VH-VL binders against Epoxyqueuosine reductase QueH (queH). Designs and how they scored, part 4

Target 1, 182 residues: Epoxyqueuosine reductase QueH (queH), of Dehalococcoides mccartyi (q3z8v0)
Amino acid sequence: MAPKLLLHGCCAHCTAYSFKYWQEQGFAVSVYWYNPNIHPFMEHQSRLEAMRKLSAEMGFELITEPSYHMAEYFKNVSANVDGRCRICFDMRLGQTAAYAAGHGYEYFSSSLFISPHQKHQDAVCSAEALAKETGVRFAYADLRKRYSDSRHITKPLDLYRQQYCGCVYSEYERFGKPNSPA

## First folded at step 24 (VH-VL; from z6 with heavy chain S54T)

Design b24
Fold by OpenDDE, last read:
Structure b24 (fold): chain C 182 residues (1-182), chain A 121 residues (1-121), chain B 115 residues (1-115)
Amino acid sequence: as target 1 above (182 residues)
Amino acid sequence: EVQLLESGGGLVQPGGSLRLSCAASGFTFSDYEMSWVRQAPGKGLEWVSDISSTGWTIYYADSVKGRFTISRDNSKNTLYLQMNSLRAEDTAVYYCARDRGLWSGEDFDYWGQGTTVTVSS
Amino acid sequence: QAVLTQPASLSASPGASASLTCTLRSGINVGKYRIYWYQQKPGSPPQYLLRYKSDSNKQQGSGVPSRFSGSKDASANAGILLISGLQSEDEADYYCMIWYSKAYVFGGGTKLTVL
């Protein structure tokens, strides 16, 4: 029997190749949606809808966390906005690892590790630490060089495309005034 | 066959420095976390430091924080422990232990034979 | 005060069973932790025996006899290493270990004597 891997999906465009990759490595992969970092709520829903479409297209099981946990996100980052990304990773990957541990998954991973737009090392550190804590194995592969391949998979699907990382701080960084404090 | 071979131990004065090495073979070194564990003469086991497969996540025992530095060279299948500001209480056999792997293995499922560090004036 | 406490010594007869305890400090729930057990004989490095979290989450080391098994006593807040059918070669030091608060923590070890 193939080992079970829970793949955190940060977005459809990152998840496509990530899912394919781990399947090809011999894992039984389910995708887990938990992204309290995506704001506002309607943006979160748009990206989730894209993930649902991808799920239908690629035929993977999509598990969605029932709770949005936006309030918890802001509670966690309010004291350290500059360090929000690591906190974000800890929340998202933490929930993933916890879910994995509780539902018989031997491995967990994330589509975050294919994105060239993420703090890769910080995300890996988060996952490594969580693996130690939970006992769930962290399946790691640096897939950044395969990001374009993931985009090729999703391109014909005409899925919603995000324009910022997800959080309101990243939105401000992308579209706000330079050198103006958030 | 999994093999771990420690080296670099010796006699050093308090305040001195030593660098330990652990040569690994028989497994994909880059897929495993690695740890140093020490044992003072006639005493129990004490964990010293841990390093992830990537080398990006590192942990230290409180007793060695700020003085010891764990590192690894995956291209050489070698684990290192730089020990500075050595104290008498650092006297021990230092074991290299294979920690949890990405795909297999358990925490400290393989140990080296150890290398002896003696800190004495 | 110590995170893990083990009896300093234990003795048992050949053929009998030995139960080695690893008691967690008050406030630390034993049910939450994977407990690792190691055997060390004189002049040798420790050897991995097994890991026990629960009956559904445990692992036996390669080549480790089935006589060695792990369990937990929730009432005592302790991990248990059970050695059934004791043999003379089982005489050794035994250590428990957990990952706690971003550190590996070993118990003080138990010296098992087979009479």
Scores: ipSAE 0.912, ipTM 0.948, lowest interface PAE 0.5, mean pLDDT 96
Fold by OpenDDE, fold request of step 26:
Structure b24 (fold): chain C 182 residues (1-182), chain A 121 residues (1-121), chain B 115 residues (1-115)
Amino acid sequence: as target 1 above (182 residues)
Amino acid sequence: EVQLLESGGGLVQPGGSLRLSCAASGFTFSDYEMSWVRQAPGKGLEWVSDISSTGWTIYYADSVKGRFTISRDNSKNTLYLQMNSLRAEDTAVYYCARDRGLWSGEDFDYWGQGTTVTVSS
Amino acid sequence: QAVLTQPASLSASPGASASLTCTLRSGINVGKYRIYWYQQKPGSPPQYLLRYKSDSNKQQGSGVPSRFSGSKDASANAGILLISGLQSEDEADYYCMIWYSKAYVFGGGTKLTVL
């Protein structure tokens, strides 16, 4: 029997190849959606819809956390906006690892590790720490070199494409004035 | 066969420095967390430090924070412990222990034979 | 006050069962933690025995006899190492260990004497 892996999905475009990769490595992969960092809510819903379409196309199980937890996100980052990304990773991967532990998954991972736009090391550190805490094994692979392959998979599907990381701070950093503090 | 071989122990004066090494073989070193655990003469086990497979996540016991530095070279299958500002209470046998791996293994499922560190005037 | 407390010593007869306890400090729920057990004989490094969190989440070390088993006593807030059919070679120090508050913590160890 193939070991079960819970794959956190940050977006459809990152998840496509990530899912394929871990499946090809011999895992039984389910995708877990929990992204309290995506704002506003309608952006969150647009990206979730893209994930649902991908799920239907690729045939993977998509598990969605029923809680959005936006308020909790802002509560956690308000005291340290500059360190928000690590907090974000801890929340998202923390919930993933917790779900994995409670539902018989031996492994957890994330599509975050394919994105060249993410603080890769911080995300890995978050996952490593969470693996220690929960006892769920962290399946790690640096898939950044395969990012384009993931986008090639999703290209014909005409899925919603995000223009910023997800949080309102990242939106401001992307579209706001240079060197203007948020 | 999994093997861990510690080296670098010796006699040093208080305030001195030592660098321990642990040579690993028989497994994919880069897939495993590694730890140092020490045992003072006639005493119990005390965890010293842990390092993740990537080397990016590191933990220290409070007793050694700021003085000891754990590191690894995955290309050489070697774990290191740089010990500075050594104290008499650091006197112990220092064990290299394989920690949990990415795909297999359990916390401290394999131990080296240890290397002795003696801090004395 | 210690995170993990073990009796200093325990004695049992050959063929009997020995139950070694690892008591967690008040406020720390034993049910939440994986408890690791190690055996150490004089002049040798510790040897991994087993890990126990629950009946569905446990692991036996390679080559470790089935006489060694792990469990928990929720009422006592303790991990238990049970050694059945005690043999003379089981005489050793036994340590429990958990990951707690970003650190590995060992118990003080129990010296098991086989009479």
Scores: ipSAE 0.911, ipTM 0.948, lowest interface PAE 0.5, mean pLDDT 96
Fold by OpenDDE, look of step 24:
Structure b24 (fold): chain C 182 residues (1-182), chain A 121 residues (1-121), chain B 115 residues (1-115)
Amino acid sequence: as target 1 above (182 residues)
Amino acid sequence: EVQLLESGGGLVQPGGSLRLSCAASGFTFSDYEMSWVRQAPGKGLEWVSDISSTGWTIYYADSVKGRFTISRDNSKNTLYLQMNSLRAEDTAVYYCARDRGLWSGEDFDYWGQGTTVTVSS
Amino acid sequence: QAVLTQPASLSASPGASASLTCTLRSGINVGKYRIYWYQQKPGSPPQYLLRYKSDSNKQQGSGVPSRFSGSKDASANAGILLISGLQSEDEADYYCMIWYSKAYVFGGGTKLTVL
């Protein structure tokens, strides 16, 4: 029996190749949606819809966390905006690892590790620490060189494409004045 | 066969420094977390430090924080422990232990024979 | 109070069973932790015996006899190492360990004497 891996999905465009990769590595992969960092809510829903479409196309199981946890995100981040990304990773990957531990998954991973736009090392550190804490094994692969391949998979699907990382701070950084502090 | 071989132990004065090495073989070193565990003469086991497979996540016991530095060179299959500001209470046999692997292995499922560190004036 | 407490010593006869306890400090729920057990004989490094979190989450070390088993006592908030059919070669120090608060923590160890 193939070992079960819970793959955190940050977005459809990152998840496509990530899923394919771990499946090809011999894992039984389910995708887990939990992204309290994506704001506003309508942006969150747009990206989730894209993930649902991808799920239907690629045939993977999509597990959606019922709780948005927006308030909790801001509670955790507001006091340390500069450190928000690590907090974000801890929340998202923490929930993923916890879910994995409680539902018989031996491994967890994330589509975050394919994105060239993410603080890669910070995300890995978060996952490594969470693996220690939960006992769930962290499946790591640096897939940044395969980012374009993931986009190629999703290109014909005409899925919603995000323009910023997800949080309102990243939105402001993307569309606000250059070099303006959040 | 999994093998861990520690080296670098010796006699040092308080305040001195030592660098321990652990040469690993028989497994994919880069896939495993690694740890140092020490045992004072006639005493129990005490965890010292842990390092992830990537080397990006590191943990220390409170007793050695700020004084010891764990590191690894995956290209050389070697684990290191830089020990500074050594104290008498650091006197122990220091074991290299294979920790949890990405794909297999359990916490401290393999141990080296240890290297002895003696801190004395 | 120590995170993990083990009796200093235990004696049992050949062929008997020995139960070694690893008691967690109050406030630390034993049910949440994987408990590792190690055997150490004089002049030798420790050897991994087994890991136990639950009946569905346990692992036996390679070459470790089946007479070694792990369990938990929730009422005592303790991990248990059971050695059945004790043999003379089982005389050793036994340590329990957990990952707690971003650190590995060992118990004080139990010296098992086989009479």
Scores: ipSAE 0.850, ipTM 0.923, lowest interface PAE 0.5, mean pLDDT 95
Fold by ESMFold2, look of step 25:
Structure b24 (fold): chain C 182 residues (1-182), chain A 121 residues (1-121), chain B 115 residues (1-115)
Amino acid sequence: as target 1 above (182 residues)
Amino acid sequence: EVQLLESGGGLVQPGGSLRLSCAASGFTFSDYEMSWVRQAPGKGLEWVSDISSTGWTIYYADSVKGRFTISRDNSKNTLYLQMNSLRAEDTAVYYCARDRGLWSGEDFDYWGQGTTVTVSS
Amino acid sequence: QAVLTQPASLSASPGASASLTCTLRSGINVGKYRIYWYQQKPGSPPQYLLRYKSDSNKQQGSGVPSRFSGSKDASANAGILLISGLQSEDEADYYCMIWYSKAYVFGGGTKLTVL
C-alpha cells in the first residue's frame, strides 16, 4: 500500500497543486487543516469553506483540527511580533507533525512550500526540526515555480480569495500602512 | 555500496585549525542529513554536529559551538568540518555519519572509517 | 547526571541472552524517545543495529539478525537491547543514543563479553 503523507493545507489555492504533486509521487495524501494564524474567526471560516469545496472537487480526505487555538497563537507571538512567522510555522507544522506521528502517517509536508509569499527557508527549517523531534519524515519539494499551476486548478472553482497572509499583523502590514495596496 | 571516506586529520597544536572532509558515494547525498561524531582514545562516542539535507538547519554540541563549523556541498557529495581554536580535548577519531534521509534511512545508519585528529604541544 | 547511563560491562554465556540497559536521567521519560543502538568492535567504526520507540514504531538495521531486538522498561525508565542466542561475534561495545534537547546524546557504552 502507498505510504501515507499528511499535507498541511495553509489555503485552498496553495493546496490544489501541492496535493496533486504528492499524490503523483505515489503517496496516499490527506490534507490537514490547522491554521490558528487566520483572523478574524470569520476569515478563518471563509478560508476553511474554500478548502472544503476544494476537497469535494478533488476528492481528497480533509482532516480539520477541532480547536481554533487563537489564544495560543497570540500568547506565542505577542512578545516577538517581528519574529512571528517562524513561531507561526512552528505551531502549524508542529501540530501537523504531531497528528502524523499519532495517526500512522510516515510523512508530512505543507502547501506552504508552493507559496512565493512565504519565508520559505524558515518554513523548511521549522519542518526539518519537527521531523527530527517527532521522527515523522518531512517530504520536501520546492514548489514555488508551480504556484500558477495551483491557481489554474482553483480559478474555475470560484473559491473565496484571501487578501492577506492570515494574521491580523499581516492584514495591518498590507492595508494599514500609508500607501499600502488595498 | 554506501561509502563515506573522511580525510584531513593530522597533528595540530592547541589553538590551531584543521578542516575535515567526507566524500560520500553510493547514495543520493542531497537526500540525507549528515553528522560528525568523534571518539577520544579509549572513550565512548560523542556527537559533534549535524547538518540537514538542505544545509539550512545546523546543530552543534555545546563543547564545539563557536569553534567548529559544519558545512556541505551537495554538488560535490562532500561534508566538511572546519575546526578552529583546537584544544587537547578535541583529540579523537572523527567519523562522518549518514543520518536520516527524506525517504529512508535511520540516524547514523552508515559510518566512515574515521580520520584521526591529535591536538598536542 | 548523564542523560543516558549504561553499565560499563556485562558478560554472558554463548547461547544465552543478554539484556543491555540504557537508563534515561530522572525527569526524561523513556516513552517519548526513539532509542537507537549501535555495535562497535575494536578497531572498527560503530555499526547501526536498530531503533525502538514502540512495537509499532521500530526498525531493524539492514542485515541485523532478528535475535537483536529493542524494547523499553518503563518502570526502570530504560531502553533495552536484547540479544538472544549469543554468539562469540556479539562480543563488542554497545551504545544507545537519543535526540534530546537539540543534540544527539550517546550513552557511555557497555562492553559485552561472551564467555
Scores: ipSAE 0.722, ipTM 0.894, lowest interface PAE 1.5, mean pLDDT 94

Design b24
Fold by ESMFold2, last read:
Order: sequence, then structure tokens, then C-alpha cells
Structure b24 (fold): chain C 182 residues (1-182), chain A 121 residues (1-121), chain B 115 residues (1-115)
Amino acid sequence: as target 1 above (182 residues)
Amino acid sequence: EVQLLESGGGLVQPGGSLRLSCAASGFTFSDYEMSWVRQAPGKGLEWVSDISSTGWTIYYADSVKGRFTISRDNSKNTLYLQMNSLRAEDTAVYYCARDRGLWSGEDFDYWGQGTTVTVSS
Amino acid sequence: QAVLTQPASLSASPGASASLTCTLRSGINVGKYRIYWYQQKPGSPPQYLLRYKSDSNKQQGSGVPSRFSGSKDASANAGILLISGLQSEDEADYYCMIWYSKAYVFGGGTKLTVL
């Protein structure tokens, strides 16, 4: 029987190839949606709907955490916004590893590891610590060189395209800089 | 066959330094977390330090923090322990141990023969 | 109080069974932890025996006979290493270990004498 892997899906655009990769490695893969870092709620729902469309297109099981936990996210990061990325990874990957431990998944991973736009080493360190705490194995592959393969899958589907990492802090960092004259 | 071979032990004075090495063979070294574990003469086992397969996550026992540095070179299949500011209580046999790997294995499922460190004046 | 406590010694006859305990400190629930067991004979490095968390989450070390088994006693807050059908070569020191508070923690070890 194929070993079970729970894949945290950070967004549809990163998940498409990440799912394919782990499936090709011989895993029975389910995708887990838990992203309390995405704000406002309407943005979260737009990205989740893109993931639901990808799930229908690719035929993978999509498991959604029923709680959004926005308030918990802000409690955890508000005192140290500059260092928030590790806290964000700990929340998202921690929930994924905990779900895996409670539902018979031998492995967990994340679509975060295909993204060229993430703090890759910090995310890996978060997952390594969680694997040690939970006993669920962290299936690691550095897929950043394969990001274009994920875009190849998703471009024909016309999925919702996010314009910032996910949180209101990253939205402000992206769009809050004053304009200057031409 | 999994093999771990420690080297670099010896006699040092208090305050001195040593560097231990552990040569690994018979498995994909870069897939496995690695630890150092020590055993003082006539005493039990004491974990010293742990380093993840990537080398990016590192843990130390409180008794060695700030004095010892664990590292690995995956291209050479070698684990290291740099020991500075050595004390008499650091006298022990130092074992290299393989931890849980990405795909298989369990914590400390293979051990080397150990290398002896003696700290005395 | 130590995180893990093991009896210093235990004696048993050939062919009998030995039950080696590894008691966790009050306030640390044995049910939450993967408990690892190691055997060490004089002049040799330790050898991995098995890991036990629950009957559905356990592992036997390569080449370790099935007469070695792990369990837990929740009322005693302890991990148990059971060795049945004792043989003279089972005379050794036995250590338990857990990952606790960002550290691997060993028990003090039990010297098993077979006579």
C-alpha cells in the first residue's frame, strides 16, 4: 500500500506541481488547506476557491481546516512583525503535522518548498522541528527549480492570481509605499 | 551495512580544544539526522548535540551550549564536533549516532564504536 | 526529579521474563511520548532495540528478537521493556530515551543480570 502524505497547500499555483511530484514519488497524497496568514477573509476565500478548482481539475482530495484562526495569527505575530515568517510557518506546518499525526499520515510536506518567494531555510527548519515533535516524517524536496512546471499546469486554468504573499503586513509592504512623480 | 567511525579523541588539558570526526558509510548520509552522545567512565548515556539532515536545525545539551559546535559535510559523509573550553566533566567516550532519516530509520538506530576524550592536567 | 527514572539493577533467571521500567517525572504524561530502548554490553557501544508509543505506533529494531517488546503502564506513568525467555547474552545495561523539551533525555540505565 502507498504511504500517505499530507501536503499543505499554500496556494493553488504552488500546489499543482508539488502534488504531481509527490504522487510520482509513490505517495498517496491529500492536500491540506490551512492558511490563517491570508487576509482579508475575502482574499482567503478567493485563494481557497482557486484551490478547490485545482482539486476538481487534478482529482486530488482537498481537506480544509474548518477554523480560519485569524485572531490567533495576529496574537502570535503582532509583537514581532519583522520576524513573523517563522511564526507563520510554525502555525501552518504545525497544524498540518498535527492533522497528519491524528489521521494516519506517515508523511507531511508543503507546497511552500516550490516557491522562489519564500524564506526556504526558515520553512525547512520549521518542518524539521515539527517532524521531531510529532514523529511524522517530513518529506523534503527542494522544488524551487520546478516552479515553472507548476505555472505550466495552472496557466490554462485561469485561476485567481494573488498579488501579495498573503498577510496584511505583506499587502502593506507591497502597496503601501508612497508614489513618486514620474 | 551502516558504519559510523569516530576519530579525533585524545588527552587535553582543561580549557583546551578538540575536534571529533565521524565517517559514515553504507547509507545515504544526507538523508539522516545525526547526533553525538557521550558516556563518562562508569556512567550512563548523555546526549550532547543533534544536527538535521540539511544541517540547518541544530540542538545542544545545556551542559555544552556555547562551548561545542556540531557540523556536517554531506559531500564527505562526515559529522563533526568542535569542542572548546573543555572541562574535566567532559571526559567521556563520544559516540556518533544516526537518528531518524527522511524516509526510514529511528533515533539512534546505529552507533559508532566511540572515541575517548580525556580532560585532565 | 529526573525526567526518566530506571531501577539501577534487576536480576532474573534464564528462561524467565524481565520487565524493565522507565518512569517519567510527575507531570510528564507517558502516553505522549515515543519511548526508545537501547542495550549496551560491556566494552561495546549501545544497540537500538525498539521504539514504542502505542500498539499501532511501534518499531522493532533490525534483527531484534520478538521476545523483546515494548509497552506502557499508564498507572505507573512508565514505559516498559519486556524481555521473555531470558538468555545469558541478555545480560547488559538497558537505557530508555525520549525527545523532551528540545533535548534527547536518557534514563540512568538498568543493569540486567541473568543468573
Scores: ipSAE 0.670, ipTM 0.875, lowest interface PAE 1.8, mean pLDDT 93
Fold by ESMFold2, fold request of step 26:
Structure b24 (fold): chain C 182 residues (1-182), chain A 121 residues (1-121), chain B 115 residues (1-115)
Amino acid sequence: as target 1 above (182 residues)
Amino acid sequence: EVQLLESGGGLVQPGGSLRLSCAASGFTFSDYEMSWVRQAPGKGLEWVSDISSTGWTIYYADSVKGRFTISRDNSKNTLYLQMNSLRAEDTAVYYCARDRGLWSGEDFDYWGQGTTVTVSS
Amino acid sequence: QAVLTQPASLSASPGASASLTCTLRSGINVGKYRIYWYQQKPGSPPQYLLRYKSDSNKQQGSGVPSRFSGSKDASANAGILLISGLQSEDEADYYCMIWYSKAYVFGGGTKLTVL
């Protein structure tokens, strides 16, 4: 029987190849949606709908955390906005690892590790700590060189395209500076 | 088949420094977390420090924070412990131990034979 | 108080069973933790025996006889190492360990004597 892996899906565009990769490594992969970092709520819903479309197209099980936890996100982040990325990773990956521990998944990972963004090490450190806490193994592969493969899968599907990382802080960082491109 | 071989122990005065090494073989070193665990003469086991397989997550016991530095070189299959500002209470046998790995293994499932550090005037 | 408490010594007869306890500090729920067990004979490094979280989440060390088993006593807030069919070679120090508060924490060890 194939070992079970719970894959946190940060967005459909990162998940497509990440899912394929772990499936090809012999895992029974389910994708877990928990992204309290995505604001406003309608943006969260647009990204979730893109993930639902991807789930239907690729045939993976999509598990959605029923609680959005927006208030908890801001409570945890507001005192240290400059250090928020680690807090955000701890929230998302923490829920993923906890769900995995409670539902018979030996492994967890995330589509975060295909993203070419500079905070890769912080996300890995978060997952490493959570694996130690929960006893669920962290399945790690650095997939940053494979992001174009994920876009190759998603581009024909005409999925909703996100315009910023997810949180209102990242939206301001993207668009709120003088002369920032739109 | 799994082998862990510590070296670098010896006699040192208080305030001195030593660097311990642990040569690993018989497994894919870069897949495993690694720890140092020490045992003072006639005493129990005390964990010292842990480093993740990537080297990016590091933990220290409170008794050694700020004085000891754990590191690893995955290309040389070697774990290190730099010990500075040594005290008499650091006198112990120091074991290199393999923690759980990415795909298999359990915490401290293999231990080296240890290297002795003695801190005395 | 110590995070993990083990009795300093325990004696048992050959062929009998020994039940070694590892009690967690009040406020630390044994049900949450993976309990690791190690054996150490004089002059030798420790040897991994087994890890126990629950009957569905446990692991026996490679080459460790099945007469070594782990369990928990929730009412005593303790991990338990059971050694059945005691042999003279089982005379050793036994340590429990958990990952707690960003540190590996060992119990003080139990010296098992086989009379």
Scores: ipSAE 0.706, ipTM 0.882, lowest interface PAE 1.6, mean pLDDT 93

